# VH-VL binders against q3z8e7: the designs that were tried, part 25

Target 1, 156 residues: q3z8e7
Amino acid sequence: MVEKIPMTASGYKKLEDELSTLKVKRIDVIEEMRLAAMDKDMRENAPYHAAKEQRGQIEGRIKEIEHELKYADVSEYTDTNTSKVNMGSTVKLRDPKNGECCTYTLVSPKEIEPLKGKISASSPIGKAVFNRNKGEQIEIEVPSGTLQYIIEDISF
Key: E = the ipSAE of ESMFold2; O = the ipSAE of OpenDDE; V2 = 0.75 times the mean of E and O plus 0.25 times the DockQ between their complexes.

## First folded at step 14 (VH-VL; framework fv_denrakibart)

Design x2 (at its last fold request DockQ between E and O 0.22; V2 from the best seeds 0.00; counts 0 for: pae E 2.6 > 2, placed apart)
Fold by OpenDDE, fold request of step 15:
Structure x2 (fold): chain C 156 residues (1-156), chain A 119 residues (1-119), chain B 113 residues (1-113)
Amino acid sequence: as target 1 above (156 residues)
Amino acid sequence: EVQLVQSGAEVKKPGESLKISCKGSGYTFTTYWIGWVRQMPGKGLEWMGYIWPGDSDTRYSPSFQGQVTISADKSISTAYLQWSSLKASDTAMYYCAKQRYSGRPFDYWGQGTLVTVSS
Amino acid sequence: DIVMTQSPDSLAVSLGERATINCKSSQSVLYSSNNKNYLAWYQQKPGQPPKLLIYWASTRESGVPDRFSGSGSGTDFTLTISSLQAEDVAVYYCQQYYSTPYTFGQGTKVEIK
């Protein structure tokens, strides 16, 4: 059994969009190949070979995306008050010492955007909060020591 | 809008072959499982199997393995359910249904195809 | 295979009253890794295909009225209609999507008393 691939609904949609774009691009590249083939001998036709290589790259990516979508483990919004932090969750962490708050969204590796607080579930913060409940205190290990935070809020 | 449109009602005799269809629209047909569910007259729902149209990967319920064939033509966004030799016991309503994601509920259903097998 | 058993088989409830349907699975459908119950509820009205009502045991599908609610965890689940309406007359099915083959309960017919 193939292992499921965690991702957000947004991530899934992005992959679908990329897939759609690539399929169109593939058509264009194939046409480019056709046109190039009409002009010169294939053995010494640089444009043809370039297009062929590009087609290969596109097809490779298409296969990757199709695989990811097929085995996706998509996290959906749950309205349960007892929801735990999961993929796609936005978590608000509060430092009990100084009251400082920070917000993070757990996403797949391909969706990481540190500047927007989008972090991987496999990150130190992600690992600390994953499958935790609202109100729980978590610990994050840093080179300078251990940081403590309280999960103040969980949302999707 | 997501829609699954199934082929019309069928009246057949035992021993005959049959292939019914389910056409999907309003979504990317190749990136969602599409399943078939049997409902015998006055009975409950039975999952028969499903197919990933992108590569035609097909999975069957053990109860239906070897009894039916599920297939798909992604070029026309259509899934199929077929019998090589119908039995009277195959009389039922057959629904196609789209799975929301892999390993998720069926969020969209076809209108159903009534298959009647009688001598 | 995971066997789904509903109770009761049929239920007659007065308009405006609460309807409660139970569903039991022969095995737990709670996934420990994400703490989610892979359990759905469907509504099937006469002459219509099933309609998804609840997923993850307690999450309402978009467009589903608030009077419908799902609860439970592990092997025991409940669908509740807080105030039965005339349009709620239907057969309701629970379904596990924890593992293949996917299986449904035998259904519960809800009628107006």
Scores: ipSAE 0.782, ipTM 0.952, lowest interface PAE 0.5, mean pLDDT 93
Fold by ESMFold2, fold request of step 15:
Structure x2 (fold): chain C 156 residues (1-156), chain A 119 residues (1-119), chain B 113 residues (1-113)
Amino acid sequence: as target 1 above (156 residues)
Amino acid sequence: EVQLVQSGAEVKKPGESLKISCKGSGYTFTTYWIGWVRQMPGKGLEWMGYIWPGDSDTRYSPSFQGQVTISADKSISTAYLQWSSLKASDTAMYYCAKQRYSGRPFDYWGQGTLVTVSS
Amino acid sequence: DIVMTQSPDSLAVSLGERATINCKSSQSVLYSSNNKNYLAWYQQKPGQPPKLLIYWASTRESGVPDRFSGSGSGTDFTLTISSLQAEDVAVYYCQQYYSTPYTFGQGTKVEIK
């Protein structure tokens, strides 16, 4: 049932490092709270309550990281990869069986014009090409069967 | 470096209990799944299930559900595979492996624990 | 469950010749979000645990010789050893890690003829 969480091997390591750091910080903050609770003057002031709030944020981040690591789907992604199909992209699809090509542009819902090849990312074709690279083979299910295409080119 | 060291070979009789171990080192034990794989004599590989040692979330292949217990003690970085009543058909080599939830297959394996169950 | 079927069950290949092992899954192991095939190949030599060779159908694990290559997509996959060496005598397994339970092919024994 739990959805996979995409990340890179480098991202996984960064989360592991952050988790280690937070677990050390948690130990320190819990000790600060224990000492402040023993000091009558500090127990009733802003420094004690600030440490308590910090612990809450640390615990929340730790749980978040542990969940992300537990369900990580580790593969190679890049945040600077502009070769992928995205909103505003124009894609050229080639039928591998006969070499025929068709061209589509991913547009916002207000700009949809299917007969001119302007489609949404939510359409069957849009879903199939979104976040795909040049050269990838895609498969589109339609009432008449299965259509296969190769992403020949992407322009932005 | 990453190491998975399993407990030694076992010779048992049907009906006896057994708990074998897999100790991980060289990585953060609580942030990776530990899986178990059976290989019956002269046969292929069968995934049995895995555990997330961080919270002891344990999941079994349907073929092994109710037949074995997978557990872990994160304080000593050790995972376990346990039988309450061994059968002769449990004779096999058992491997532990470090794995992720998804995206990567098993990259590090233990050396294996041979379990022999015979009358 | 996704059934993995390898062919052949065994093969004998002359040194320096090409060895080809096929693997077929009962359903697609292509993950739509990243367009990757969640298919791995392992080598197991006698008395040793399995060793990862290939993942994502075609990505060679670090330290694996160039003569090993993987190909295929969806349901049909191939492991190729381009020039068989004596040290390549082993049993080879394909494995899907697309969904639990993770499953292996029955294995292909590769020998020198």
Scores: ipSAE 0.386, ipTM 0.769, lowest interface PAE 2.6, mean pLDDT 85
ESMFold2, look of step 14: ipSAE 0.332; ipTM 0.726
ESMFold2 (binder alone), look of step 14: mean pLDDT 92; pTM 0.944
OpenDDE, look of step 14: ipSAE 0.778; ipTM 0.926
ESMFold2, fold request of step 15: ipSAE 0.005, 0.371; ipTM 0.489, 0.762
ESMFold2 (binder alone), fold request of step 15: mean pLDDT 93, 93, 92; pTM 0.946, 0.946, 0.944
OpenDDE, fold request of step 15: ipSAE 0.780, 0.777; ipTM 0.952, 0.953

Design x3 (at its last look DockQ between E and O 0.49; V2 from the best seeds 0.00; counts 0 for: pae E 5.2 > 2)
Fold by ESMFold2, look of step 14:
Structure x3 (fold): chain C 156 residues (1-156), chain A 119 residues (1-119), chain B 113 residues (1-113)
Amino acid sequence: as target 1 above (156 residues)
Amino acid sequence: EVQLVQSGAEVKKPGESLKISCKGSGYYFTTYWIGWVRQMPGKGLEWMGYIWPGDSDTRYSPSFQGQVTISADKSISTAYLQWSSLKASDTAMYYCAKQRYSGRPFDYWGQGTLVTVSS
Amino acid sequence: DIVMTQSPDSLAVSLGERATINCKSSQSVLYSSNNKNYLAWYQQKPGQPPKLLIYWASTRESGVPDRFSGSGSGTDFTLTISSLQAEDVAVYYCQQYYSTPYTFGQGTKVEIK
């Protein structure tokens, strides 16, 4: 079975626009390499080597985006579905032992920022909360054991 | 404006080859699946397969695998449906259709290409 | 393969009255992980390509009039035209896109009585 990459419609659009921009940049970089290669002294041709490195970075990113778009599983939540955690949801988790709360937002792979609580649906936390209702107790498997939380609130 | 424009009607004899086309415009051609759908005279719709034009990854319905070739030329935003040897039973209307995002239904359709195969 | 069966094959309805088309799949098209039914409805007028009306069983495509609605879940689905207009005379198809090969119902011809 092919692994699907959960994302929002806006995430798909953002990747699509980035891909278009990168393909234009690639054309420019290839031309810069061509012009720089007309220099007789290739050993000291810093412009050529800089453009070659930039091209490699652009090609790598293009390949990543094309893969993500091809295997995308676009799921978008509407306001009428605030009862369950979905892509784009912000979930507030409460530790039933001490009442401490933490907040996570399910985002597309491009938008992952773990230190800001922006996580994927495939992360341990994301897997545990996806498609769950407010008030449900969930278990999150981490290397140090199993953590238990209650879904305190779901917002979008 | 998203458009899928197909090549014109074809009249062929059994055993002849044929390649029909579907040109996409108004969207990023390489980042959406394009499918082909057959409609035999007086009959319903049949999904034949689809292609990801970005890398030419092609997937067929079992009923059509080995019977047709689906391909694309991304440099001119065009998908193709091809037969090496037509049969009279291939007489049908053929539509191309663009899938909205992977895992969603087809949101835009070409105007159709009528293929008539008679001896 | 998931077989899609529509009923009736043909339907005659007076202008302004309700038309109801049923579609049954041989397997559930509900994906429990996201709670979505991977079912679409298309309209096809004579000499025209199909047009997407509804996806996810009940979500109207942009520009589709409010009189079209979809309902159902799992294996049993309906398309309802709440007040039939002359322009709604067409053949209607359901389609599952849950798994390949994607399959269509045989179609339901809607006519004015």
Scores: ipSAE 0.070, ipTM 0.643, lowest interface PAE 5.2, mean pLDDT 86
Fold by OpenDDE, look of step 14:
Structure x3 (fold): chain C 156 residues (1-156), chain A 119 residues (1-119), chain B 113 residues (1-113)
Amino acid sequence: as target 1 above (156 residues)
Amino acid sequence: EVQLVQSGAEVKKPGESLKISCKGSGYYFTTYWIGWVRQMPGKGLEWMGYIWPGDSDTRYSPSFQGQVTISADKSISTAYLQWSSLKASDTAMYYCAKQRYSGRPFDYWGQGTLVTVSS
Amino acid sequence: DIVMTQSPDSLAVSLGERATINCKSSQSVLYSSNNKNYLAWYQQKPGQPPKLLIYWASTRESGVPDRFSGSGSGTDFTLTISSLQAEDVAVYYCQQYYSTPYTFGQGTKVEIK
């Protein structure tokens, strides 16, 4: 069996949209191939070969997306006060020393956006908060020492 | 506005073939498992199997393996359930249902197709 | 196959009173990796298809009234209607989606006393 692919609901939706777009693009490229083939010898038809190559790339990506969607393990928001940090969760961490807060969202590797606080569940912070409850104190080892944070809030 | 619309009621005799349909709309038909559930008169729900319309990957419950055929035509967003030879015991309500995601519950259901098989 | 067993088979409750339905699975439907119970509850009214009420054992589907709640973990689950309403008359099914083949409980008929 193929291993499930963790992702967020938004990630799943993005893949669906991309798939839809690619399917339309495929039609266009096929038409371009058809038109190109009408004008020149196939052996010397650069536009045709370019379109054909593009079709191949599109088909490959379509196949990849379909596979990911088929075996997706999508995280869903649970409106429970007892929810634990999971894939797709947004966590607010508070430094008990200085009161400063930071916010992170756990996402799949393909969804990582560090500038937006989207981090992998496999990251040091991700591992520290994963499957933890609101109010728990976590520790993260860094070269400069150990950082301590309190999970102040969990949301999706 | 997700909808699953199933074909009309069927009255058949034993030995006859039958193919009923379920048309999906309001979502990407090819990216969600669509399953069939049997409900015999006055009885509970039985999962028969489901299909991934994107590639027609089909999986059956052991109880229904070889008894029915599940298929799909993604070009018209339609799933099918068919019998080669109906039995009286096939008399039941048949529902198609969309799985929310892979390995998730059924969030949308068709209205059901009543199949009556009698001599 | 995972066998789902509901209790009771039928339940008569007065309007405004609590209705409790139990569901047991022959094996655990708790996934250790995500600590989620792959258990759903459906409501089926006469002449209608089933309607999803609860998933992940305790999460209400969108649009489901607050009087419906799910609880439990592992092999023992409960659907509770805190205050039974007339429109709640139906057959309720639990279902595991932990592994194929997906299986349903035999159903519990809820009626007004």
Scores: ipSAE 0.755, ipTM 0.916, lowest interface PAE 0.5, mean pLDDT 92
ESMFold2 (binder alone), look of step 14: mean pLDDT 93; pTM 0.947

Design x4 (at its last look DockQ between E and O 0.02; V2 from the best seeds 0.00; counts 0 for: pae E 10.1 > 2, placed apart)
Fold by ESMFold2, look of step 14:
Structure x4 (fold): chain C 156 residues (1-156), chain A 119 residues (1-119), chain B 113 residues (1-113)
Amino acid sequence: as target 1 above (156 residues)
Amino acid sequence: EVQLVQSGAEVKKPGESLKISCKGSGYKFTTYWIGWVRQMPGKGLEWMGYIWPGDSDTRYSPSFQGQVTISADKSISTAYLQWSSLKASDTAMYYCAKQRYSGRPFDYWGQGTLVTVSS
Amino acid sequence: DIVMTQSPDSLAVSLGERATINCKSSQSVLYSSNNKNYLAWYQQKPGQPPKLLIYWASTRESGVPDRFSGSGSGTDFTLTISSLQAEDVAVYYCQQYYDTPYTFGQGTKVEIK
């Protein structure tokens, strides 16, 4: 009964790209808000107010896009895989909170060397990056919680 | 390698329009702020504003609000600085610069675009 | 607007000697919730764009020589070049990124005496 939203494959891709961009921007803003929330006396601080305003705008737009993507009717959908992470890929991940990077290579189970960054596709990191594009934000579930990263680079 | 490549030097007359460009490469262009900084001849640096190219969220210094337009075309990884009507006082070097990420300083700078406005 | 004032405007220092540049902000740039000073230092050589040296007042950017150090907090900051080299001849700018508009100091020209 929910009305579908007609769009082209390029329109759908545009929304996906915008959503990915907004989720990265949200990570930056949420971190600033999280730090500021620890000190309620900082409410009059310009960085706090700017971040709070930004978060509201970002969350609203994300909700809109997620709705449009959920109810999209795309009869000409296409998916281009030329830049995606595959077995044998080396992926550089950037932590959006502090800008620090780490590098991993997807290898076969017998080639796993975690201390050298050689991981399986079934590891938490491997599952999160597999079949993802450069620039895409990913979420990794680890024993200590959930981590978010941006795929900075893919090499083969 | 992160690079910001700006358009070439411009010589203009007062009253003319101008749009200069800054093309980013070596990173995800849509996920970092791009700022514009003016340096008048023999003078210091002035922040003009910045843009988030992913959604075109744009913020201006009050001194430049309404004086210039900052925009971006994310399909070609390019940011722009634009005047509708140049003044002789707009003669300066203009830099684009990438912010590290929200709330951090400029870590990569373009080579600069010299704009000369004279009759 | 936060006004950034550098001193001196020009500085001549013998090769191998220490150079000290001061920067004062018209209001605090310390963000107390994370205890970081939103203060950066840039080096600009003739004909080149600025280069980031120091951020958060005292954190050296990767690849910047150890002779560059930043110190200070709140409103008073210092850039120190412990042993001036010929390649350090440049104009140095402090910048606050605490509040928009972001603002720079007027610059300090460093020369070999």
Scores: ipSAE 0.006, ipTM 0.523, lowest interface PAE 10.1, mean pLDDT 82
Fold by OpenDDE, look of step 14:
Structure x4 (fold): chain C 156 residues (1-156), chain A 119 residues (1-119), chain B 113 residues (1-113)
Amino acid sequence: as target 1 above (156 residues)
Amino acid sequence: EVQLVQSGAEVKKPGESLKISCKGSGYKFTTYWIGWVRQMPGKGLEWMGYIWPGDSDTRYSPSFQGQVTISADKSISTAYLQWSSLKASDTAMYYCAKQRYSGRPFDYWGQGTLVTVSS
Amino acid sequence: DIVMTQSPDSLAVSLGERATINCKSSQSVLYSSNNKNYLAWYQQKPGQPPKLLIYWASTRESGVPDRFSGSGSGTDFTLTISSLQAEDVAVYYCQQYYDTPYTFGQGTKVEIK
């Protein structure tokens, strides 16, 4: 069995949209290839070769997206149990020492946005909080030592 | 407004071929698994297999492998189930169903196609 | 293949009373990676296709009345109708989507006593 690819529902939708866009773009590029081929010898036709390369890139990405969608493991936000941290969960971590809080959302690798607190489930923080309950204390190993946090809240 | 609309009831004789259809609408047809489920008269549900219309990747239940063919035409958002040679035991209601996502339950179902095979 | 077994095969319950249907899987359908049970419940009324009621063992599908609830984990699951209504007369199926081939329970017919 092929390994499932974790992602959010929104991530899935974005991939669908991208796929649609790429399919349209592919048609356009193919037309560009056709037009370019009419003007010059194929061996010396730079526009044609450029278009052909672009088509290849588009087709490659299309295949990647289709693969991801076909084997997606989607976390739904609607009616999702917030008792445990899962893919798509937003987790509020509180430092028991100083009371400071941080918020993180577990996302797929392609959805990572560190500045927005969107982190991978495979990150040190992600691994520490994944499948944990609200109220649990977690430990994160960092170069400077071990950080301790309490999962204060879980949401989607 | 997701909809799966199946072809009409069929009355056939043993040995005849048959191809029934399921047309999807209201969603991106190529990015969801669409499956077929058999329900014999007065019996339960049996998953036959499903297909990924995007590339026609098809998976069958072992019980139905080689017994039927599942296919799809993505240009018209239609999935098919076909028999090369029907048997009386093929008499059943056949449903097409869409998965919510890969590896998820079937959230939308067709209205069903009744296939009757009798001599 | 994962075998799904429901009990009872048929159930007659008075209007307004609780209906309980059990479903057992031959192996666990709990996925350790996400701690979710890949178990669904369907309702099929006469002459209609099945309708998804519950997924992930306990999550109610949109539009499904609150009187329907799912519980259980691992290999043992339960569908509960807290207060049976006339429109709830149907055959109910559990289904695992943990692994292919997907398999259904044999169904439980719920009728009004």
Scores: ipSAE 0.795, ipTM 0.916, lowest interface PAE 0.5, mean pLDDT 92
ESMFold2 (binder alone), look of step 14: mean pLDDT 93; pTM 0.947

Design x5 (at its last look DockQ between E and O 0.01; V2 from the best seeds 0.00; counts 0 for: pae E 6.0 > 2, placed apart)
Fold by ESMFold2, look of step 14:
Structure x5 (fold): chain C 156 residues (1-156), chain A 119 residues (1-119), chain B 113 residues (1-113)
Amino acid sequence: as target 1 above (156 residues)
Amino acid sequence: EVQLVQSGAEVKKPGESLKISCKGSGYTFTTYWIGWVRQMPGKGLEWMGYIWPGDSDTRYSPSFQGQVTISADKSISTAYLQWSSLKASDTAMYYCAKQRYTGRPFDYWGQGTLVTVSS
Amino acid sequence: DIVMTQSPDSLAVSLGERATINCKSSQSVLYSSNNKNYLAWYQQKPGQPPKLLIYWASTRESGVPDRFSGSGSGTDFTLTISSLQAEDVAVYYCQQYYDTPYTFGQGTKVEIK
């Protein structure tokens, strides 16, 4: 049931940096709550209610990041060409019907940029290409049907 | 960045209705009081009331109770000030302002909406 | 309602000199349980919204120059500009936020003499 979360080293570091920032912010918000709780008219104490809600948001995001870091499977490729697609790989896919090519790079969830071709391993394309060899034909399920591609090149 | 952006200036005649807006961004809109402050031409500042957008709890200065309606639409992070029937004496600058994160005073203010009511 | 009264209504001060504005509330705005005075000071320049300078009577808001300071407790409060600059020409308001309705002083216009 414990499923690992693929990500790049860069993606992992970004989560660590966000976590560190949130833990500092949490300290500040808890102090704000303490000071606001000393305020008069607690039923109309907007700063206390605002800080309490903000703390909830921060705690939720911290839990989310800690989960992702706990189950992270960090993979990194060198610039050496390899036969299999993994995290950090750039794949060139060719549509055998019309010969059109498109290029995608597998990145961590926090590095996703779909318009630039940076996709997660959990996306339909990412799932289809992960751990595949150059030359393999793959099928990708999309809302409009099933697309077929050939992995033309793998690079890093 | 916290911002409060108000709707543009209004020129109206007595008896007309009006609803002006204040859109908040850069913070959690539903967990801060948004106040409305009137400044009549050449005069000082008057607190009109405020609203907690999370549940629409609304409090008015006695001077403005029944004279205006303060409301909010939290789905678009917007507070409103509304008149059902404008009077010439409603001619003023109207500011919205956000309650400070710590403490109660107003730390962020909208740019103001000038309302002119004349024949 | 807590009435806030400022003095003077208008003040002319030479550049670099001290400006002092007084504010008196009709009842105490000190909450004894936390020892906080629920009093703020705002600056309003022509054509601009008010800007928060000081809250809790003496705490300077972030980004406010250190020449601005607040003092006083209970019913009597003072805003001091230690060395007036040209950019400090404005109307200054005190405000209590102890109880609703929140109320402002009538304003003090500060100008260069």
Scores: ipSAE 0.017, ipTM 0.516, lowest interface PAE 6.0, mean pLDDT 86
Fold by OpenDDE, look of step 14:
Structure x5 (fold): chain C 156 residues (1-156), chain A 119 residues (1-119), chain B 113 residues (1-113)
Amino acid sequence: as target 1 above (156 residues)
Amino acid sequence: EVQLVQSGAEVKKPGESLKISCKGSGYTFTTYWIGWVRQMPGKGLEWMGYIWPGDSDTRYSPSFQGQVTISADKSISTAYLQWSSLKASDTAMYYCAKQRYTGRPFDYWGQGTLVTVSS
Amino acid sequence: DIVMTQSPDSLAVSLGERATINCKSSQSVLYSSNNKNYLAWYQQKPGQPPKLLIYWASTRESGVPDRFSGSGSGTDFTLTISSLQAEDVAVYYCQQYYDTPYTFGQGTKVEIK
């Protein structure tokens, strides 16, 4: 059995959109191939070979996306104050010592954007907060020691 | 505006073949499982199986395995349920339903197709 | 197969009163990895297809009135209509989507007393 692929609803939608775009692009590239084939000997037709290569790349990506969508494990928003941190959750962490707050969103590996606070559930922070409740205190091990945070808020 | 539109009611005799349809719209047909659910007269819901239209990967309930065939034509966003030889016991309402995501509940349903099989 | 059993088979409740439907699964439908219950509730009115009401045992589908709520975990679940309305007359089904084949409860008919 194929393992499920965790992702957010937005991630799923993005893949669908990409798939749609690629399918259109595929049609265009095929047309380019056709036109190129009409112009020169196939053996020495650089435009044709370039288009053919592009088609191959598009087809490969299409297959990847289709696979991901088929075996996606999509996390859906739950509007409950008692919800636990899960894939797709945005978590606000507060340092009890200095009151500073940080916000992170748990995403799939392909959705990681560190500059936007999008981190993997398998990251040190992700692991610490995953399946935890609002109000819980978590600990994160860092080279300089152990950091303590309180989960102040959970949202999607 | 997701919609599943099923073909009309059918009246058949035992031994006859039948193929009913379910056309999806308002969503990407190839990226969601579409299933069939049987409801015999005055009875509950029975999941028969579902298909991934993108590659026609089809899964059946053990109770319906070999009894029916589920298929899809992605070019026209249509799923099918068919019998090679109908029985009187096949008399029922048949619903197609879209799964929200893989391994999720059915969020949209067709209006149903009534199949009546009698001598 | 996971067997879903509802109780009662039929329920008559006065308008404005609470209706409670129970659903039991033969196996737990709680997934330990995400701590979610793969349990849904559907409403089916006469002559209509089923309509999704609740998923993940307690999450209301968009557009579903607040008077509908789901609770429970593991093998025992409950659908509650806090104040029964005339339009709530229907058959209600629980369904597990934890594992294939997907299975439904036998249904509970809710009527007005």
Scores: ipSAE 0.772, ipTM 0.921, lowest interface PAE 0.5, mean pLDDT 92
ESMFold2 (binder alone), look of step 14: mean pLDDT 93; pTM 0.943

